VH-VL binders against Pleckstrin homology domain-containing family G member 5 (PLEKHG5). Designs and how they scored, part 10

Target 1, 101 residues: Pleckstrin homology domain-containing family G member 5 (PLEKHG5), of Homo sapiens (Human) (o94827r584to684)
Amino acid sequence: QLLLEGSLRMKEGKDSKMDVYCFLFTDLLLVTKAVKKAERTRVIRPPLLVDKIVCRELRDPGSFLLIYLNEFHSAVGAYTFQASGQALCRGWVDTIYNAQN
Short names: E, the ipSAE of ESMFold2; O, the ipSAE of OpenDDE; V2, 0.75 times the mean of E and O plus 0.25 times the DockQ between their complexes.

## First folded at step 7 (VH-VL; framework fv_denrakibart)

Design n4 (from k4 with light chain S99K; at its last look DockQ between E and O 0.82; V2 from the best seeds 0.69)
Fold by OpenDDE, look of step 8:
Structure n4 (fold): chain C 101 residues (1-101), chain A 118 residues (1-118), chain B 113 residues (1-113)
Amino acid sequence: as target 1 above (101 residues)
Amino acid sequence: EVQLVQSGAEVKKPGESLKISCKGSGYSFTSYWIGWVRQMPGKGLEWMGIIYPDDSDTRYSPSFQGQVTISADKSISTAYLQWSSLKASDTAMYYCARFDYEWGFDYWGQGTLVTVSS
Amino acid sequence: DIVMTQSPDSLAVSLGERATINCKSSQSVLYSTNNENYLAWYQQKPGQPPKLLIYWASDRESGVPDRFSGSGSGTDFTLTISSLQAEDVAVYYCQQYYKTPLTFGQGTKVEIK
């Protein structure tokens, strides 16, 4: 079931910054990007299983940290997502949290 | 249609300042990086830097750090490349291009020829 | 910095024949997270700006003819023109966008033999 979708600014480390379109389902989060000259969206990262996600709102308003854990609860990925506002950011974090419970 | 339109050719003397422009249209200007690439006469492509217009986050090539200034005015969808003091060695074609961290430089301006000579 | 090295510097190929350009990176541009190679190929015809041909090492940009193909992974990449056409005369550049600074190969000039 689709729980939430929308535009986010994604950062991986200090290098990549780009706008993405994310789809949050009950069991996974998809990170997609619009394909040029086509009204099509492409998945650009492996699906993130909701149960392996740890999200925390950041001090920077509208931003949250997403840490991806492996089966051993070790961090194997880290993303910073920025929503257009604090309310939306909180919405993403809360929805992910609720999906985990 | 995505387009990047650059300002016209420049003929300058050493020591003069210069600011050239690149105007984007046909897309969300604040959602993509804009890069500058230098091509000296008869030479290859050199990445100079990129800027994210929404927050003006700017990344420079080490070779161009401190040599040029990249800026943007998102209110008019325009990126800039400027020199405080041109050198003859700055003679080159300068391209702006839209940069995507997933796709690369997918749209290019027509280029701005800068000629610096005494 | 990742250094990109192309070979050959120039290539003359008969019309309808295969053209092969190689590109090597000084370090891997394969992103382990999504297993994509952040390598692009550009075509620059005389008097024109570069044009994106290939991204992620093997994906064709929209509108690019099927005769263009990219292959390779890690540090070794190849651009192939299966049947060279007259309009393919250009300088081709590989470029890594795995990390900054972004770097281009020195270019390969493709001409008709």
Scores: ipSAE 0.729, ipTM 0.931, lowest interface PAE 0.8, mean pLDDT 95
Fold by ESMFold2, look of step 7:
Structure n4 (fold): chain C 101 residues (1-101), chain A 118 residues (1-118), chain B 113 residues (1-113)
Amino acid sequence: as target 1 above (101 residues)
Amino acid sequence: EVQLVQSGAEVKKPGESLKISCKGSGYSFTSYWIGWVRQMPGKGLEWMGIIYPDDSDTRYSPSFQGQVTISADKSISTAYLQWSSLKASDTAMYYCARFDYEWGFDYWGQGTLVTVSS
Amino acid sequence: DIVMTQSPDSLAVSLGERATINCKSSQSVLYSTNNENYLAWYQQKPGQPPKLLIYWASDRESGVPDRFSGSGSGTDFTLTISSLQAEDVAVYYCQQYYKTPLTFGQGTKVEIK
């Protein structure tokens, strides 16, 4: 079931910064980008299993941290997301939490 | 239709200032980086730097840091490359190109030829 | 800095034959998180700006003919033109976008033999 979708700005430790379009389903979070000239979307990261996500709002307004864990509860991915405002950011964090519970 | 349109060719003398432009259209200008690439006559491509127009986050090649200024005005979807004092060795073709960390430089401007001579 | 080295500098190939261009990076451009190589190939025809052919080492950009293919991983990459056409006469550049400073190879000029 699709729970939330929308644009976010994604940052990763390899100095990337980009706008992405995310789809949060009951069990998965997909990070996508539009494919040029084809007007379609493409998944650019492995699907993130919702039950392996740790999510926390950051001090910077409108931003949240997403840590992806493996079977041994070790971090194997880290993403900083920025929404267009604090309300949208809280919406993402809350929706992920609710999907886990 | 994504387009990057650059300002016209320039003929300048050493010591003069110059600001060339790159106007983007057909896409969300603030969602992508704009990069500048130099091509000296008969030579290959050299990355000069990139800027993220939404917040003006700018990253320079070490070879060009302090030598040029990269800027953008997101209100008119335009990026700029600027010299305060041109040298004859600045004679080259200058390209702007849209950059994305997943796709690379996917759309290029037509180039601006800058000729610096006495 | 990641140095990109292409070989050969110049290549002459008969029409319809295979052209192969190699590119080596001084450091790995493989991002382990998504297992993609942040390596692009560009074509620059005489008098024209560069054009993106390949991104993620092997993915063709829209509108690029399927005779162009990219392969390789880590530090060693190849652009292959399976059946060279007259319009493929150009200089080809590899480029890493794994980390700044972004860097291009020196270019490989492809001509008809």
Scores: ipSAE 0.577, ipTM 0.892, lowest interface PAE 2.0, mean pLDDT 92
ESMFold2 (binder alone), look of step 7: mean pLDDT 95; pTM 0.962
OpenDDE, look of step 7: ipSAE 0.692; ipTM 0.925
ESMFold2, look of step 8: ipSAE 0.552; ipTM 0.883
ESMFold2 (binder alone), look of step 8: mean pLDDT 95; pTM 0.963

Design n5 (from k4 with heavy chain Y101W W103Y; at its last look DockQ between E and O 0.16; V2 from the best seeds 0.00; counts 0 for: placed apart)
Fold by OpenDDE, look of step 7:
Structure n5 (fold): chain C 101 residues (1-101), chain A 118 residues (1-118), chain B 113 residues (1-113)
Amino acid sequence: as target 1 above (101 residues)
Amino acid sequence: EVQLVQSGAEVKKPGESLKISCKGSGYSFTSYWIGWVRQMPGKGLEWMGIIYPDDSDTRYSPSFQGQVTISADKSISTAYLQWSSLKASDTAMYYCARFDWEYGFDYWGQGTLVTVSS
Amino acid sequence: DIVMTQSPDSLAVSLGERATINCKSSQSVLYSTNNENYLAWYQQKPGQPPKLLIYWASDRESGVPDRFSGSGSGTDFTLTISSLQAEDVAVYYCQQYYSTPLTFGQGTKVEIK
């Protein structure tokens, strides 16, 4: 079931930033990006299983941290997502949290 | 290449209004906050405020709240700092800088010198 | 408001020697969520705008020489220049960006002895 979708800005490190479109389902998060030249959207990251995600709001009022854990509960990925506003950011974090429970 | 280019030096008299500008290029202007920092002659750095150009969300230092107005025109990737009535004590160098909540002020303009004297 | 206090106000160091600048915040700038300190160091040379040197207390900005290092956590931070060079003559500022209002230290002037 699709729980939430929308545009986010994804950061991987200081100098890596891109606009993405995310789909949050009950069991996984998809990170996609529009390929303008091809007029299509592609998945640019492996699906992130919801039960392996840890999300927290950052000091940036529109941003949240997403940590992805492996089967050993070790962090194997970390992303910063920025929403268009604090309310939307909170919505993403809360929805992910609710999906985990 | 990320650049912030500020408007030229200003020489004004007390009571006059002033609006200086900061134009960003080489990056998505609406994706980063722009801040203004004052530096009086021979003094340290003072944060004045920041603005998020996409929605014009603006945060002021309590010391500058009501004393200046920070604005932005995202259509031309420009931020502004303005006074309705300058005072001699406003004489200072004013810097604009790109602000990231995670990394601080990572790119700075060259500064705008404002001189206010009778 | 978080008050930033640097020490010393000025420092004279011989070429090739270590320069150490301290910065204290009146409140912790460590964010428990990501365990990062929202503390930056800036270098301002005469007649130039400030330049970001260090962010998150210890990460060097791109292009910053290895002789610059930041350390500390919570409320106590240090900027170290392991071997002072002539081009390092400047005023250095710490700054917290943990919360608004953003605040700078008063600055430390580093000169060659």
Scores: ipSAE 0.370, ipTM 0.863, lowest interface PAE 1.3, mean pLDDT 94
Fold by ESMFold2, look of step 7:
Structure n5 (fold): chain C 101 residues (1-101), chain A 118 residues (1-118), chain B 113 residues (1-113)
Amino acid sequence: as target 1 above (101 residues)
Amino acid sequence: EVQLVQSGAEVKKPGESLKISCKGSGYSFTSYWIGWVRQMPGKGLEWMGIIYPDDSDTRYSPSFQGQVTISADKSISTAYLQWSSLKASDTAMYYCARFDWEYGFDYWGQGTLVTVSS
Amino acid sequence: DIVMTQSPDSLAVSLGERATINCKSSQSVLYSTNNENYLAWYQQKPGQPPKLLIYWASDRESGVPDRFSGSGSGTDFTLTISSLQAEDVAVYYCQQYYSTPLTFGQGTKVEIK
């Protein structure tokens, strides 16, 4: 079931920064980008299982951290997302939390 | 249709300043990086740097750090490459290109030929 | 810095025959998170700007003919033109976009023999 969707700015590692379009379902989060010159989207990261996500707001306005865990509870991914404002950022963090509980 | 249109060819003397432009259209200008690439006559491609116009986050090649300034004005969808004092060795073709971390340099400007001679 | 080295520097191939260009990176450009190689190939025809052919090492950009294919992983990559046509006379560049500084190979000139 789709819970939330929208544009976010994604950072990962030292260098990567890009706009993405995310779909949050009850059980997974998809990170997508538009296919060039086409009205389609492409999943650019493996689907993130909601129960493997650790998520929290950052000091930077409108930003949240998403840490992805493996089956051994070790961090295997780290993403910084930036929404267009603090209210939207809180909406993402709250919706992820509610999907986990 | 995505387009990058660069300013016209330049003929300059050593010591002169120069600012060339790259105007993007047909896409969300603030959602992509703009990169600058030098090609000296008969030579290959050299990455100079990239800028994210939305916040002016700028990353330079070590070879060009301090030698040029990359900037952008997002209100007019334009990126710039500038020199404070040109040298004859700056004679080259300069391309701007749109950059995305998933897709690479997917759209290129037509190039701006800069000739620096005494 | 990740150094990109192409071979050969130039290549002459008969029309309709296969052209093979190699590219080696000094460090892996494979991103373990999505198992994609952040390597692109560009074509530059005489008097024209470069054109993206391949991204993620093997994915063809829109409008690129099927005779162009990319392969390889980690540090070793290949661009193949399965049946060379006259319009394929160009210089071909590999380029890593795994990390800054973004770096190009020195180029491989492909011509008809």
Scores: ipSAE 0.633, ipTM 0.906, lowest interface PAE 1.7, mean pLDDT 93
ESMFold2 (binder alone), look of step 7: mean pLDDT 96; pTM 0.966

Design n6 (from k4 with light chain T33I; at its last look DockQ between E and O 0.16; V2 from the best seeds 0.00; counts 0 for: placed apart)
Fold by OpenDDE, look of step 7:
Structure n6 (fold): chain C 101 residues (1-101), chain A 118 residues (1-118), chain B 113 residues (1-113)
Amino acid sequence: as target 1 above (101 residues)
Amino acid sequence: EVQLVQSGAEVKKPGESLKISCKGSGYSFTSYWIGWVRQMPGKGLEWMGIIYPDDSDTRYSPSFQGQVTISADKSISTAYLQWSSLKASDTAMYYCARFDYEWGFDYWGQGTLVTVSS
Amino acid sequence: DIVMTQSPDSLAVSLGERATINCKSSQSVLYSINNENYLAWYQQKPGQPPKLLIYWASDRESGVPDRFSGSGSGTDFTLTISSLQAEDVAVYYCQQYYSTPLTFGQGTKVEIK
C-alpha cells in the first residue's frame, strides 16, 4: 500500500542536491528520479525496507536523516533528504515511523 | 562554478535608504540559503540573517531584526539587503554567502562596502 | 544564543611552526542524531572575504591544504596549522551553525613572528 509520495531533495555529499521523487509504501521506500531525455522515471536506489530505516529530523528545518541498517543493525547507508518545508519533513518522518509500528 | 557577485560600493548619508544585491550563479539558487554578514571596520564577523530563496523563509539575528530587510528574487537568482534609513553606524563591509545547515557558509561574495557619513 | 569565544585574540608564530587556535561554545554544538559538530572555521585574509576552511569541526573544505586541521567536540574546538606558511597570515573565525542565531567567534589574528 502506498502511504506517501512526493518530491524531495537528496543530498549527495558536499555541494550536491538532487531532486528525487519518493514513494513510501507500507514495506519499502523507493527513491526515483525523472529522466528528462527519456521522459520517464527511474529508480535510482535499491528499495529501502521500512523495517530497516531509522529517520530523524536534522537541524535544517526541512531536512531529515535516513539511516539504513543491515540485518545486524549496523548502518550501511545514510541519506539526507530535504522537503519543501518543516511540516512536510515532519510528515515524512512521522509516516515512516508509523509504518514501522 | 559557484559564484556570488555583490553590487558595488555605496557612499550614503544618514537617513538615506539603500538596497544592495547579491547574485548567485553556478548552482541551483533556490536550493540553498543566502546569508548576510556584517563586518564593521577592523571588527569581526556578525551574522545578520539568512533567506531561503525558494519560499523566502527569512531568519534574522535578534540584533538586526527590524533594522534591515532581507529579501530575494529567485527569478534572477538575487538576494537583497536593504535599509530604510541608514545610520553612520551602518558603515561596514557587507558580505553575502551561500549557507547550508550542514556545511555553513561555503561560498562568499566579494563584499559590498557601505560608507555612511554626513 | 550560543556564544563563541576564541583564544588567543592574536597569535604570532614563526614560519614552519605550529599555530593553534581554540574556540569554545557556551552550549554544545554536537547533534546527537548524526553525531556531528555544527562548527566551522573560516579564514579571512586582508582585503578578502572569509573562506570556509573546516566544517563539522574536522572536515576540510575542498582545496584546503592538509596543514589545516580541526578537532574537538561538544563545546571545545581547535584549529591547527601544523606548519605555518606566509600565505596563512589571516584572521580566523570559528562559527556555530547548530542553531539560529548563527554566531561567530571574535576572531584570532595569526601573524608571522
Scores: ipSAE 0.565, ipTM 0.898, lowest interface PAE 0.8, mean pLDDT 95
Fold by ESMFold2, look of step 7:
Structure n6 (fold): chain C 101 residues (1-101), chain A 118 residues (1-118), chain B 113 residues (1-113)
Amino acid sequence: as target 1 above (101 residues)
Amino acid sequence: EVQLVQSGAEVKKPGESLKISCKGSGYSFTSYWIGWVRQMPGKGLEWMGIIYPDDSDTRYSPSFQGQVTISADKSISTAYLQWSSLKASDTAMYYCARFDYEWGFDYWGQGTLVTVSS
Amino acid sequence: DIVMTQSPDSLAVSLGERATINCKSSQSVLYSINNENYLAWYQQKPGQPPKLLIYWASDRESGVPDRFSGSGSGTDFTLTISSLQAEDVAVYYCQQYYSTPLTFGQGTKVEIK
């Protein structure tokens, strides 16, 4: 069920910037961070249903936009992710697209 | 383990320049913000600003904008706080601390005491 | 800017008794996406740097005793020490990290009565 996992840099709004570790499954995407000294990874955002994601590469190399929709097709979340390079970024975008179709 | 080690105490005269340092170890230095916090004698904590060492994205408190310079050298895992012209009112303890937007200020340096007097 | 106001400025509590510190923010620090409040509590003992106790308003940092608890949401927050110990004598600060400028409360000094 796991399709892709890896480190990304996540931005939200004007201020927030941090490194996260994402797990993409067939039906959902988890955004996680390590907790210190507990040897655990913690999910920091509600699981994102793959069929509610709109994903698009950005002009900046290695960046993609993820917009999360509610049941009424209104945007309720927006994230910018940065991968370590263009190839990895494209891999994320393509894998999400393929999971949707 | 995660450590932030600050440079030693300073005794200065008004008008002198100063640059104090904060060296991080035991973690990926470019993956976290470093913040500076002032504590004047007998007073509370004041946030001065934060820097993201990977790209030098720097955000200042309005009270400190233009009064100090926050910088980092990621090649040696070190952040800096700098004054071009010290005032007696700059006498305080200065802490650096690691910041994460999910966890807050989770590791703190030992502090650098700066004394500015004639 | 989000202003953080603590009350009281100081309190004296007998060993083993409950200490309660309040913190009010001028604007909500609740992030609707994950329903977490971006509010932290720090402890500063004499001669020491601050130490993180609580993040997300109610989550204890690793190694913090369970007598420390945080509660509240939106603009009104509480730090509770359920059974005060001698080593808990310190100044306690709330701090919002919802948005820059990051801001601290003025601090609350806790003493043994």
Scores: ipSAE 0.621, ipTM 0.898, lowest interface PAE 1.7, mean pLDDT 92
ESMFold2 (binder alone), look of step 7: mean pLDDT 95; pTM 0.963

## First folded at step 8 (VH-VL; framework fv_denrakibart)

Design p1 (from n4 with light chain T33R; at its last look DockQ between E and O 0.82; V2 from the best seeds 0.00; counts 0 for: pae E 2.1 > 2)
Fold by OpenDDE, look of step 8:
Structure p1 (fold): chain C 101 residues (1-101), chain A 118 residues (1-118), chain B 113 residues (1-113)
Amino acid sequence: as target 1 above (101 residues)
Amino acid sequence: EVQLVQSGAEVKKPGESLKISCKGSGYSFTSYWIGWVRQMPGKGLEWMGIIYPDDSDTRYSPSFQGQVTISADKSISTAYLQWSSLKASDTAMYYCARFDYEWGFDYWGQGTLVTVSS
Amino acid sequence: DIVMTQSPDSLAVSLGERATINCKSSQSVLYSRNNENYLAWYQQKPGQPPKLLIYWASDRESGVPDRFSGSGSGTDFTLTISSLQAEDVAVYYCQQYYKTPLTFGQGTKVEIK
């Protein structure tokens, strides 16, 4: 089931920054990006299983940290996502949290 | 249609300052990086730097760090490349291009020829 | 910095024949998280700006003819023109965008024999 979708600015460390379109389902989060003429979206990262996600709101308003854990509970990925506002950011974090419970 | 339009050719003398421009259209200017690439006469492509227009986050090539300034004015969808003091060795074609961390440089400006001579 | 090295520097091929350009990176440009190679190929015709041909090492940019193909992974990459056409005369560049600084190969000039 699709729980939430929308535009976010994604940052992976200091290596990249881009606008993405994310789809949050009950069991996974998809990170997609419009391809060229925006006629199609492409999944640019492997699906992130919801039960392996740890999210925390950051001090920077509208931004949250997403840490992805492996089966050993070790961090294998870290993303910073920025929504257009703090309310939306909170919405993302809360929805992810609720999906985990 | 995505388009990058650069300012016209420049003929300058050593020591002069210069600021060239690159205007983007046909897309969300603040959603993509803009890069500058130098091509000296008869030579290859050299990455100079990129800027994210929305927050002006700028990354420079070590070779060009401190040698040029990259900036952007998102209100008019324009990126800039500037020199405080040109050298003869700055003579080159300068391209701006839209940069995507997933796709690379997918759209290019027509180039701005900069000639620096005494 | 990741150094990109192309070979050969120049290539003369008869019309209709295969042209092969190699590109090596000093470090792997394969991203372990998505298993994609952050390697692009560009075509630059005389008097024109570069044009993106291939991204992620093997994906063709929109509008690029099927005769162009990219292959390889990690540190070794190849651009192939299966049947060289007159309009393919150009300098071709590989470029890694795995990490900054972004770096280009020195270019390979493709001409008709």
Scores: ipSAE 0.688, ipTM 0.925, lowest interface PAE 0.9, mean pLDDT 95
Fold by ESMFold2, look of step 8:
Structure p1 (fold): chain C 101 residues (1-101), chain A 118 residues (1-118), chain B 113 residues (1-113)
Amino acid sequence: as target 1 above (101 residues)
Amino acid sequence: EVQLVQSGAEVKKPGESLKISCKGSGYSFTSYWIGWVRQMPGKGLEWMGIIYPDDSDTRYSPSFQGQVTISADKSISTAYLQWSSLKASDTAMYYCARFDYEWGFDYWGQGTLVTVSS
Amino acid sequence: DIVMTQSPDSLAVSLGERATINCKSSQSVLYSRNNENYLAWYQQKPGQPPKLLIYWASDRESGVPDRFSGSGSGTDFTLTISSLQAEDVAVYYCQQYYKTPLTFGQGTKVEIK
């Protein structure tokens, strides 16, 4: 049920920037970070339901935008992700789209 | 283990330049911000700025914008704090610390004492 | 800019008794997206660099004793030391990392009475 996983750089809000490790499942996307050297990863955001994601590539190389919607179609979260290259970026966007359809 | 090791104490005269360093080890240096914090003798902590070493994205406190330069050389896992012309009022302890937007300042260097006196 | 104000500036507490430090921010540091408060507490013992105690207002950093706890939300926060020990003599700082410029409170000096 895991479709894709990998490192991304996440921007959120005006100033937040950090390296995260994302897991895309058939029905949800998890955003995680490592906690201490020997400890496991920790989920740092509420799980994102795939069917509530609006996702598109940005002009900046290797970047994509992810908007999270509530039940009223109002945006309640906005993320900019940077992959290590355009091919990986397209892979994330395409895999999310395929999981929605 | 995660360590931040700072350069040694400095005694300077007004008008001289100075560049102090902070070397990180035991972690992925490019995955975290490095911040600089001033503590004047007997006073509290003052945030000076942060830098993201991977791309040199640098953000300054308004109080220190234009007064210091924060930089990093990721090839040697080192961040720097730099003055082009020191003033007596720059006399303080300067800490570097690793910063993460989720965890705050979780590891601190030992501090570099800078004394500026005629 | 978010101004962080601590109270009291100093306090003396008997060994084994509870110490309470308050911190107020001029703006909310609660991020509605994840319901976490981006508020940290640091301890600075005499002659030492600061040390992280609490992040996200209430989450204890690894290796920090159970007697330290953080509480509060939005603009009002508290650090509690449930049973003061001799090694807890220090200055304690709250700090918001909700947005730049990152700002510290002025500090609270804790001493043994």
Scores: ipSAE 0.554, ipTM 0.885, lowest interface PAE 2.1, mean pLDDT 92
ESMFold2 (binder alone), look of step 8: mean pLDDT 95; pTM 0.964

